VHH binders against Iron-regulated protein A (irpA). Designs and how they scored, part 2

Target 1, 312 residues: Iron-regulated protein A (irpA), of Synechococcus elongatus (p12608)
Amino acid sequence: LITNQTIQGFVDQVVVPSYVSVAAGATQLEQALQTYQQAPTAANLEAARQAWRVARDRWEQTECFAFGPADSEGFDGAMDTWPIDRQGLKTAAAQPVEQREDSRKGFHAIEELLFAATEPTLSDRQHLVILATDLTKQAQGLVTRWQQASDQPAYRSVLLSAGSTDSAYPTLNAAGTEIVQGLVDSLSEVASEKIGGPLETQEPDRFESFVSRNTLSDLRNNWTGAWNVYRGQRSDGVAAGSLQQRLQQQHPVIAQQLDQQFATARQALWAIPEPIETNLASPRGKVAVLTAQTAIAAVSDTLERQVLPLVQ

## First folded at step 7 (VHH)

Design v02 (from u01 with S103K R106Q)
Fold by ESMFold2, look of step 8:
Structure v02 (fold): chain B 312 residues (1-312), chain A 121 residues (1-121)
Amino acid sequence: as target 1 above (312 residues)
Amino acid sequence: EVQLVESGGGLVQPGGSLRLSCAASGFTFSAYAMYWVRQAPGKGLEWVSEISGSGTSTKYPDSVKGRFTISRDNAKNTLYLQMNSLRPEDTAVYYCAKWGRTKYPQAFDYRGQGTLVTVSS
């Protein structure tokens, strides 16, 4: 099922452009926070908050390929650990950020200082710039690890050389397994943990981005990232050699089922009233959330039970 | 299919040492950070050590720092934990693990059967 074209499209049309987009968003957030620190107006605060949401949107589209450097070299942990250590974050302003535990930096540390109060303090504004500079460094580092060789090969090269002695992927199917497993793991986490946890406990503050009320956007971007990987590109259409196209050619019944399940999951996610954090109290909100949970789980189940065996 | 198989546990007196091993298969081992976690009687899973995919970065909680050393051999798909100066409080079932979801207790859905370490006089 998996060809060289499949892997190349995944890397060059989805993964690398997505990480470049994240780094650009992190840079824009850093610049917005520098501007806010220098001129702490309400307009500059709102611009910084919006820049955080943009960078967050881009990052959340990368969840289903958080293997390799994102995981093995700790970029995901440094950028996206939650919950944060709120007390430790408040006392850590002088601690070098590159030496901090992951619970005191990254998107959610920035979220806490930027959104939790009506207005960040002077100390918070200084701290926010430090945190955003580190986020930019991590995001750019992840791009570099995919695109450039150093002591380790560029991860693009590792995937594109699947089947060679210079690759961690001894066969094309090993790379295919990584791609499909990433889809399975991301979507199952959305259904069981990101939605299922708060729903089971009835505690809205268990939603990951409760502080900014951004959780529904996160979930929608998780779906978008998975959809982009499945289609092999970030724009409309279906990429030649993509997982979707290969399944359409070789297993059209599975492909039709999966296409419909993705569409049903999208419809359900976009039907949830915003913000998800406050809409669990209404019967309509609960039904919408349960419907989305079920639809997302169905995508993950089909990928795991019917697609994953095809790349083993 | 992800498979993780721990070994090397046993009974040891306080101050003793043990070396745990974990054989990994079914996934690209070097693409993931790896973890040792433990479960003491009556407690939940608690992380004990983390190592990056390349093996160049390691992390420990204060309770084991200086006594435990995590390492990996990517050519053999094997994770290790060297445990020195063992204390009765280290008594637990030890698991090797990788992230499959999040890094909180439920995030260790991928772990082995565990190996029991008992530290008693």
Scores: ipSAE 0.347, ipTM 0.708, lowest interface PAE 4.1, mean pLDDT 89
Fold by ESMFold2 at other seeds, look of step 7:
Structure v02 (fold): chain B 312 residues (1-312), chain A 121 residues (1-121)
Amino acid sequence: as target 1 above (312 residues)
Amino acid sequence: EVQLVESGGGLVQPGGSLRLSCAASGFTFSAYAMYWVRQAPGKGLEWVSEISGSGTSTKYPDSVKGRFTISRDNAKNTLYLQMNSLRPEDTAVYYCAKWGRTKYPQAFDYRGQGTLVTVSS
């Protein structure tokens, strides 16, 4: 099922452009926070908050390919650890960010200082710039690890050499397993943990981005990232050699089921009114959230039970 | 299918040593950080070590630092935990785990069935 074209498209049309987009978003967030620190107006606060949401959107589209450097070199932990240590974050402003636990930096540390109060304090504004500079460094580092060789090969090269006995992916199916397992794990986490946790406990503040009221956007971007990987590109259409196209050619019944399940999951996710955090309060809102949970789980289940065996 | 299989547990006297192994298959081992966690009888899971994908960065809680050493052999898809100066409070089932993408400490993506370490006279 998996070809060299499949892997090249995945890396060059989805993964690398997505990480470049995250780094650009992190840079814009850093600049907006620097401007806000220098001139703490309401307009600059809103611009910084919007820059955080844009960077967050881009990051959340990368969840299903958080393997290799994102995982093995700790970029995901440094950028996206949640829950945060709220008390430790308040006292950490004097602590160099390189010495901090992951629970005191990254997207959610920035979210806390930027959104939890009506207006950040002077100390918060100084701290936000430190956090955003580190976020930018991590996001740029992740791009570098994919695109540039150093004491380790560029991860692009590791995947594109799949099928060589010298590669970390000694067969095309090993790379295919990585791609499909990433989809399964991301969508399963969305259904069972990101949605399921708050629903099980009935605690809306257990939604990951409760502080900014951004959780529904996170979930929609998780879906979008998975959809882009499945289609092999970030724009509309289906990329040649993509997982979707290969399944359409070789396993059309599975492909039709997946196409329908992705569409059903999208419809359910986009039918939830913002913010998702208030939906636990009413029976109709709870039904909308449960419907989305079930639809996302169905995509993950089909990928795990029917597609993953085809690449193992 | 992701598989993690622990071995090397057993009964040891206080002050003794054990070496645990974890055989990994079904995924690209070097693409992920790896972990040892333990569960003492009647208690929750406790992280005891983390190692980066390349094996060059390691982390330990104070309870085991200086006594336990995590390592990996990416050519053999194997994770190790060398445990020295063992104490009765180290008695637990030890699991290797692939933590990487989940944000939830109790919701490991994958872990093995565990190997029992008993430290007693």
Scores: ipSAE 0.435, ipTM 0.757, lowest interface PAE 3.3, mean pLDDT 90

Design v04 (from p06 with G107A)
Fold by ESMFold2 at other seeds, look of step 8:
Structure v04 (fold): chain B 312 residues (1-312), chain A 121 residues (1-121)
Amino acid sequence: as target 1 above (312 residues)
Amino acid sequence: EVQLVESGGGLVQPGGSLRLSCAASGFTFSAYAMYWVRQAPGKGLEWVSEISGSGTSTKYPDSVKGRFTISRDNAKNTLYLQMNSLRPEDTAVYYCAKWRSTSYPRAFDYRGQGTLVTVSS
């Protein structure tokens, strides 16, 4: 099922452009926070909050390929650890960011200082710039690890060498397993943890981006990232050699099922009223959330039960 | 199929040493940070070490820092934990794990039987 073209398209049409987009978003967030620190107007606060949402959107589309450097070198932890240590974050200004635990930096640390109060304090504004500078460094570092060799090969090269007996991916199917497992893990986490956790505990503040009321956008971007990987590109259409195209050619019944399940999940996710955090309060809102949970789980289940064996 | 097989546990005296091993298969080992976690009887899961995919970065909680050393051999798909100066409170079943998710803090993917370490006189 998996070809060299499948892997190259995944890397060059989805992964690398997505990480470049995250780094650009992080840079814009850093600049907006610098401007807000220097001129703390309501307009600059709103611009910084919007820049956070844009960077967050881009980041959340990368969840299903958080293997390799994102995982193995701690970029995901540094950028996206949740929950944060709120007390430790309050006192962390004296600690260099590169020495901090992951619970005191990244998107959710910035979210806390930027959104939790009606407006940040002077100390918060200074701290926000420090956090955003680190976020930009991490996002750029992740791009560098995929594109540039140093003491380790560029991860692009690691994946494109799949099929060599000396590669981390000694067969094309090993690379295919990584790609499909990433989809399974991301979508099952959305269903069972990101949605399921708050529903099970009945605690709205267990939605990951409760502080900014951004959780529904996160979930929609998780779906979009998975859809892009499946199609092999970030634009409309189906990329040549993509997982979707290969399945359409070799296993058309599975491909039809997956295409329908992705569409059903999208429809269910986009039907949830904003903000998802409010939907725990009403029976109709809970039904919308449960419908989306079930639809997302179905995509993950089909990938795990039907597609993953094809790349083993 | 992901498999994690721990070994090297046993009964040791306080102050003694053990080296744990974890054989990994069914996934690309070097693509993931790896962890040792432990569970004492009747207690929750506690992480005790983390190592980056390349092995160049390690982290430890204060409770084991200076006594435990995590390492990996990516050519052999094997994770290690060298435990020195063992104390009775280190008694637990030890599991190797990989990161599963960043939701609901430190959602580890551990699936082996673990290896029992007992530190007692």
Scores: ipSAE 0.381, ipTM 0.729, lowest interface PAE 3.7, mean pLDDT 90
Fold by ESMFold2, look of step 8:
Structure v04 (fold): chain B 312 residues (1-312), chain A 121 residues (1-121)
Amino acid sequence: as target 1 above (312 residues)
Amino acid sequence: EVQLVESGGGLVQPGGSLRLSCAASGFTFSAYAMYWVRQAPGKGLEWVSEISGSGTSTKYPDSVKGRFTISRDNAKNTLYLQMNSLRPEDTAVYYCAKWRSTSYPRAFDYRGQGTLVTVSS
């Protein structure tokens, strides 16, 4: 099912452009926070908050391929650890960011300082710039690890050489397993943990981005990232050699089911009113959230039970 | 299918040593950081060690730092934990684990059935 074209499209049309987009978003967030530090107006605060949401949106589209350097070299941990150590974050301002535990930096550390109070203090504004500079460094480092060789090959090269004895992916199916498992794990986490946890406890602060009220956007971006991987590109259409196209050719009933399940999940997610964090208080909101949970779980179940065996 | 199989546990006296092994299959081992976690009788899971995909970076909580050493052999798809200067408090079932994401605090995505370590005089 998996070809060289499948892997090339995944890397070159989805993964690398997505990480480049994250780095650009982190850079814009850093610039917005620098401007806010220099001129702490309400308009500049709102611009910084919006820049965080944009960078966050881009990052959340990468969740289903957080393997390789993102995982193995700790970029995901440095950028996206949650929950944060709120007490430690307040006292960490003097600690160099390079020496901090992951729970005191990254997206959610920035989120806490930027969104939790009506406005950040002078010390918070200085701290925010330090955190955003580190976020930019991590995001660009992840791009570099995929695109540039150093004492290790570029991860793009590792995947594109799948099927050789020199690759961490000694067969095309090993690379295919990584791609499909990423989809399964991301969508399963969305359904059972990101939605399921808050729904089970009826506690809105169990939503990951509760502080900024950004959780619904996170979930929608998780769907979008999975959709991009399935179709083999980030733009409209279906990439030649993509998982979707290969399934349409070799297992058209599974492809039809997946196409419909992705569409149903999209419709359910986009039907949830903003902000998701307040929707658990109403019967209408709870039904919308439960409907989305069920629809996303169905995509993950089909991928796990019917697609994953085809690449193993 | 992701599989993790631990071995090397047993009964040792305080001050003794054990080496645990974990055989991994069904995924690209080097693409992931790997973990040892433990569960003492009647207690929750406790993180014990972390190693980067390349094996060049390791982390330990204070409770085991200086006594435990995590390592991996990516050619053999095997994770190791060398445990020295064992104490009765180290008695637990030890699991190797593959963690996918730190964005939500869920239980590690995959673990084996574990290997029992008993430290008793």
Scores: ipSAE 0.430, ipTM 0.756, lowest interface PAE 3.2, mean pLDDT 90

## First folded at step 8 (VHH)

Design w03 (from v04 with S101R R106Q)
Fold by ESMFold2 at other seeds, look of step 9:
Structure w03 (fold): chain B 312 residues (1-312), chain A 121 residues (1-121)
Amino acid sequence: as target 1 above (312 residues)
Amino acid sequence: EVQLVESGGGLVQPGGSLRLSCAASGFTFSAYAMYWVRQAPGKGLEWVSEISGSGTSTKYPDSVKGRFTISRDNAKNTLYLQMNSLRPEDTAVYYCAKWRRTSYPQAFDYRGQGTLVTVSS
């Protein structure tokens, strides 16, 4: 099922452009926070908050390929650890960011200082720039690790050399397993933990981006990222050699089911009114959230039970 | 399927040493950071060490720093924990672990069945 074209499209049309987009968003967030620090107006605060949401949107589309450098070199931990150490974060401003535990930096550390109070303090504004500079460094480092060789090969090259017995992916199916497992893990996490946890406990602050009320956007971007990997591109259409196209050619019943399940999950997820955190207040809100949970789980279940065996 | 199999546990005297191993399969080992965690009887899970995918970066809590050394052999898909100067409070089931990026709670989703280490006179 998996060909060299499948892997090249995955890397060159989805993964690398997604990380480049994240780095651009992180840079824009850093610039907005620098402007806010220098001129702390309400308009500049709102611009910084929107820049955080844009960078967050782009980052959340990368969840299903958080392997390789994102995991093995700690970029995901540095950028996206949750929960944060809220008290330690407030006292950490003098600590060099390189010495901090992951719970005191990254998207959610920025989220806390930027959104938790009506307005960040003077100290918070200075701290926010430090955090955003580090986030930009991490996002750019992730792009570099995928595109550029140094003391280790570019991760693009590691994946494109799949099928060589010398690579981390000695067969095409090893790379295919990584791609499909990433989809399964991301979507099952959305259904079972990101939605399932808060729904079961009835605690809205168990939603990951509760502080900014951004959790529904996170979930929609997780779906979008998975959809892009499945289609092999970030634009509309179906990429040649993509997982979707290969399944349509070789296993059309599975492909038809997956296409329908993705569409049903999208419909359910976009039917949830913002913010998802308030939907737990009523039985009708709970039904909308449960419907989305079930639809997303169905995509993950089909990928795990029917597609994953085809690449192992 | 991700599979992690710990071995090397046993009974050891205080001050002694033990080397744990973890055989990994079902995933691309070098693409992931790896962890040792432990659970003492009646207690929760405690992080013990972390190693980057390349093996070039390691982290330890103060309770074990200087006594424990995590390492990996990516050619053999094997994770190790060298434990020296063992103390009775190190008695626990030790697990090697790999976690998912956005798991809830922030807990290890993939771990082995564990290997028991007992430090007692």
Scores: ipSAE 0.453, ipTM 0.762, lowest interface PAE 2.9, mean pLDDT 90
Fold by ESMFold2, look of step 8:
Structure w03 (fold): chain B 312 residues (1-312), chain A 121 residues (1-121)
Amino acid sequence: as target 1 above (312 residues)
Amino acid sequence: EVQLVESGGGLVQPGGSLRLSCAASGFTFSAYAMYWVRQAPGKGLEWVSEISGSGTSTKYPDSVKGRFTISRDNAKNTLYLQMNSLRPEDTAVYYCAKWRRTSYPQAFDYRGQGTLVTVSS
C-alpha cells in the first residue's frame, strides 16, 4: 500500500511545510509580544492574542506526525506540555528558559500569561517575550532537524530512505505504520482525551486550551492535520500516491468509508458552537460535543482496525 | 501493535540492586523518548525516569537521582533501568512507557503489564 511516492508526498507536501508554517507563526507571535511589551495598548494585546491563536492553529495541524525529533529530541515537550505548573511559572521568571522544566514554557505557558488575566502585568509582558523567543527557537530547531543534516541525518532523509539499513524505517511498511499510527493516535486522543476527559468529568477547565477558549480551534486543526496527511497535501484535492489515493485503488470500500467518516467528523466539529468550553452547560451543546466525539472516534477506529493491518 | 514487555523485577533487600528491562515492538523505537514509571500499592503513577530517542539525554526526579540509571539499546529495541541502593519506598510495579504528545494528564498511554519490585527485609 505504501510507496516511495506516498512517503515523499507526506514529508515534502505535509510535514515540512507544516513545520515551516509553525516557525513562521511563532516568529509572528514573538514580534507581536515584543510590540505589546513596548506599547501595552488594547490593540497590541489583541494582536498578540490573535498571533498566539494563529501559531497554535499551525502547531495543532502537526499533532499526527509528532514522531522523530518532535518526540525523541523533546521539541514537543518544550513547545506543548500541558498542564503547566502555574505556580512555578509565576516564580520562574529568573530561571533561564533552557534550564526550565517543560511545564514552565511553551504554548500553554504563554497562553496562561497572555489570556488568564484581562491585562498582563509589566512583569508578565517581559516574561512573555522570553517564552516566545524560546518557542520560536524550538519551532525553528524542529524545521532544521527535518531539513538539515548535522551529527544526525535530516529526518526527511531518514523517511525517504525507508527500506535502507541506514534508515530507522527498514521497510516501506515501517514508515507506513508510523504515518497511520500517527493518525490513529492523534484522532483517538481527540476523541478519548481532549473531548472525552472534560465531557466525562463535566469539568470545562479540563479542555486543553480552556484559558484562551481555543480548544475547539485546536480540535478542528487536529482534524485538518489528519485530513492533510490522509490526502497527502495541505491544499485541496488528493495527492498522487497519497494514502487516500492508494486506498481508493487497492481497498476502495475502506477508502469510501474513511472519506465519509472524515466528512462526518468535520461536519460535527464545525457544528459545535464556540467556545466548546461552555457547551457542557446545555443539553444541546453536550449533544453536539458527543456527536463530534463519536464521529472522530469512528475515523480513528477504521484507521486502526482496517488500515493499520495493511501496513504492518 | 505497540507492545512493551517489562521484566527483571523481584524481591530484594534494602540497599540492593535490580536491573529492569523492557522489550519494545510495533513502533520505531528510536523515534521516541522513553520513560519508566511506577505505581506503589494504592497510589497513582509516578514518573521515575526519561531518556531521549538517541539515549544522550536523561532525566530523573530527586527521589531516585543518583540511584537509578535509565539506558536504551536502539539496535535491540530495549529500554533498561538500573536501580541501586533500593529502599522500601521504591516498592512498586514498574512500567516502561511511551508518551502520547498532546495529553500530558494522559501521558504514558502505551505501557506494558509491569514488573513488580519489592524491597523488604
Scores: ipSAE 0.512, ipTM 0.787, lowest interface PAE 2.5, mean pLDDT 90

Design w06 (from v04 with R106Q)
Fold by ESMFold2, look of step 9:
Structure w06 (fold): chain B 312 residues (1-312), chain A 121 residues (1-121)
Amino acid sequence: as target 1 above (312 residues)
Amino acid sequence: EVQLVESGGGLVQPGGSLRLSCAASGFTFSAYAMYWVRQAPGKGLEWVSEISGSGTSTKYPDSVKGRFTISRDNAKNTLYLQMNSLRPEDTAVYYCAKWRSTSYPQAFDYRGQGTLVTVSS
């Protein structure tokens, strides 16, 4: 099922452009926070908050391919660890960010200082710039690890050489397994942890981006990232050689089912009223959230039970 | 299918040493950070070490720092834990684990059946 064209499209049309987009978003957030530090107006605060949401949106579209450098070299931990250490974050400004625990930096550390209070303090504004500079460094480092060789090969090259001696993926199926497993794991986590955890406990602060009220956007971007991987591109349509196209050609019943399940999950996710954190307990909100949870789980289940065996 | 198989546990005297191994298969081993976690009788899971995909970065909690050493051999798809100066409170089932979650770093969704380490007698 998996071809060289499948892997090349995944890397060149989805993964690398997504990480480049994250780095651009992080840079814009850093610039907005610098502007806010220099001129702490309400307009500049809102611009910084919006820049955080944009960078966060882009990052959340990468969840289903957070293998390789994102995992093995700690970029995901440095950028996205949650919960944060609130007490340690308050005292960490004197600590060089490179020496901090992951719970004192990244998206959620920035989220805490930028959104938790009506207005960040002077020291918060100084600290936010330090955190955003590190976020930009991590995001660009991840792009570099995919695009450029150093003491290790560019990860693009590792995937594109699947089946050769120089690749961590000794067969095309090994690379295919990584791609499909990423989809399964991301969507399963959305259903069971990101939605299921707060539903089970009825605790709105168990939503990952509760502080900024950004969790529903996170979930929608997780779906979008998975959809992009499945289709092999970030724009509308179906890429030649994509997982979707290969399934349509070789397993049309599975492809039809999966296409329908993705569409149902999208419809359910976009029907949830914003913000998910305050609508969880309302009768309409709870039904909408449960419907989305079930629909997303169905996508993950089909990928795991019917697609994974085809690439293993 | 992801498979992790721990071995090397056993009964050891306080102050002794033990080396655990974990054979990994069904996934690209070098693409992931790896962990050792343990579960003492009647307690929850506790992480005891972490190692980066390349093996060059390691982390430990204070309870084991200086006594335990994590390592990996990516050519053999094998993870190791060298445990020295063992204490009775190190008694636990030890698991190796693959890091799966991108947003919930305390979740260890793939782990083996474990290997029992008993420090007593």
Scores: ipSAE 0.414, ipTM 0.746, lowest interface PAE 3.5, mean pLDDT 90
Fold by ESMFold2 at other seeds, look of step 9:
Structure w06 (fold): chain B 312 residues (1-312), chain A 121 residues (1-121)
Amino acid sequence: as target 1 above (312 residues)
Amino acid sequence: EVQLVESGGGLVQPGGSLRLSCAASGFTFSAYAMYWVRQAPGKGLEWVSEISGSGTSTKYPDSVKGRFTISRDNAKNTLYLQMNSLRPEDTAVYYCAKWRSTSYPQAFDYRGQGTLVTVSS
């Protein structure tokens, strides 16, 4: 099922452009926070908050390929650890960010200082710039690890050499397993933890981006990232050699089921009224959230039970 | 299917040493950081050590730092924990663990059945 074209499209049309987009978003957030620190107006606060949402959107589309450097070299931990240590974050301003635990930096540390109060304090504004500079460094580092060789090969090269006995992916199916497992794990986490946790406990602060009220956007971007991987590109259409196209050719019943399940999950996610965090308060809101949870779980289940065996 | 199989546990006296092994299969081992976690009787899971995918970066909580050493052999898909100067409070079931490939760090979603370490006289 998996070909060289499949892997090259995945890397060059989805993964690398996505990480480049994240680094650009982090840079824009850093600039917006520098501007806000210099001129702490309401307009500059809103611009910084919007820049955080844009960078967050881009990051959340990468969740289903958080293997290799993102995991093995700790970029994901440094950028996206949640929950944060709120008390430690408040006292950590003097601590060099390179020495901090992951729970005191990254997207959610910035979220806390930027959104939790009506306005950040002077100390918060200084701290936000430090955190955003580190986020930018991590995002750029992740791009570098995919595109440039150093003491380790560029991860692009590791995946594109799949089938070589010298690659971490000694067969095309090993690379295919990584791609499909990433889809399964991301969508399963959305259904069981990101939605399931707060729904089961009825605690809206268990939603990951509760502080900014950004959780629904996160979930929609997780879906979009998975959709892009499945189709082999970030634009409209179906990429030649993509997982979707290969399934359409070799296993058309599975492909038809997945196409419909992705569409049903999208419809359910976009039908949830914003913000998702308040939907726990009413039976109608709970039904919308449960419908989305069920639809996303169905995509993950089909990928795990019917597609994953085809690449192993 | 991701599989992690721990071995090397047993009964040791305080001050003794033990080396745990974890055989990994079903995923590209070097693409992931790996962890040892433990669960003492009647207690929750406690993180014990972390190692980067290349094996060049390691982390330990203060409770075991200097006594425990995590290592990996990517050619053999094997993770190790060398435990020295063992104390009765180190008694626990030890698990080799991998987080999901997602960005969500709250749980160890892949772990083995564990291997029991008992430190008593």
Scores: ipSAE 0.485, ipTM 0.780, lowest interface PAE 2.8, mean pLDDT 90

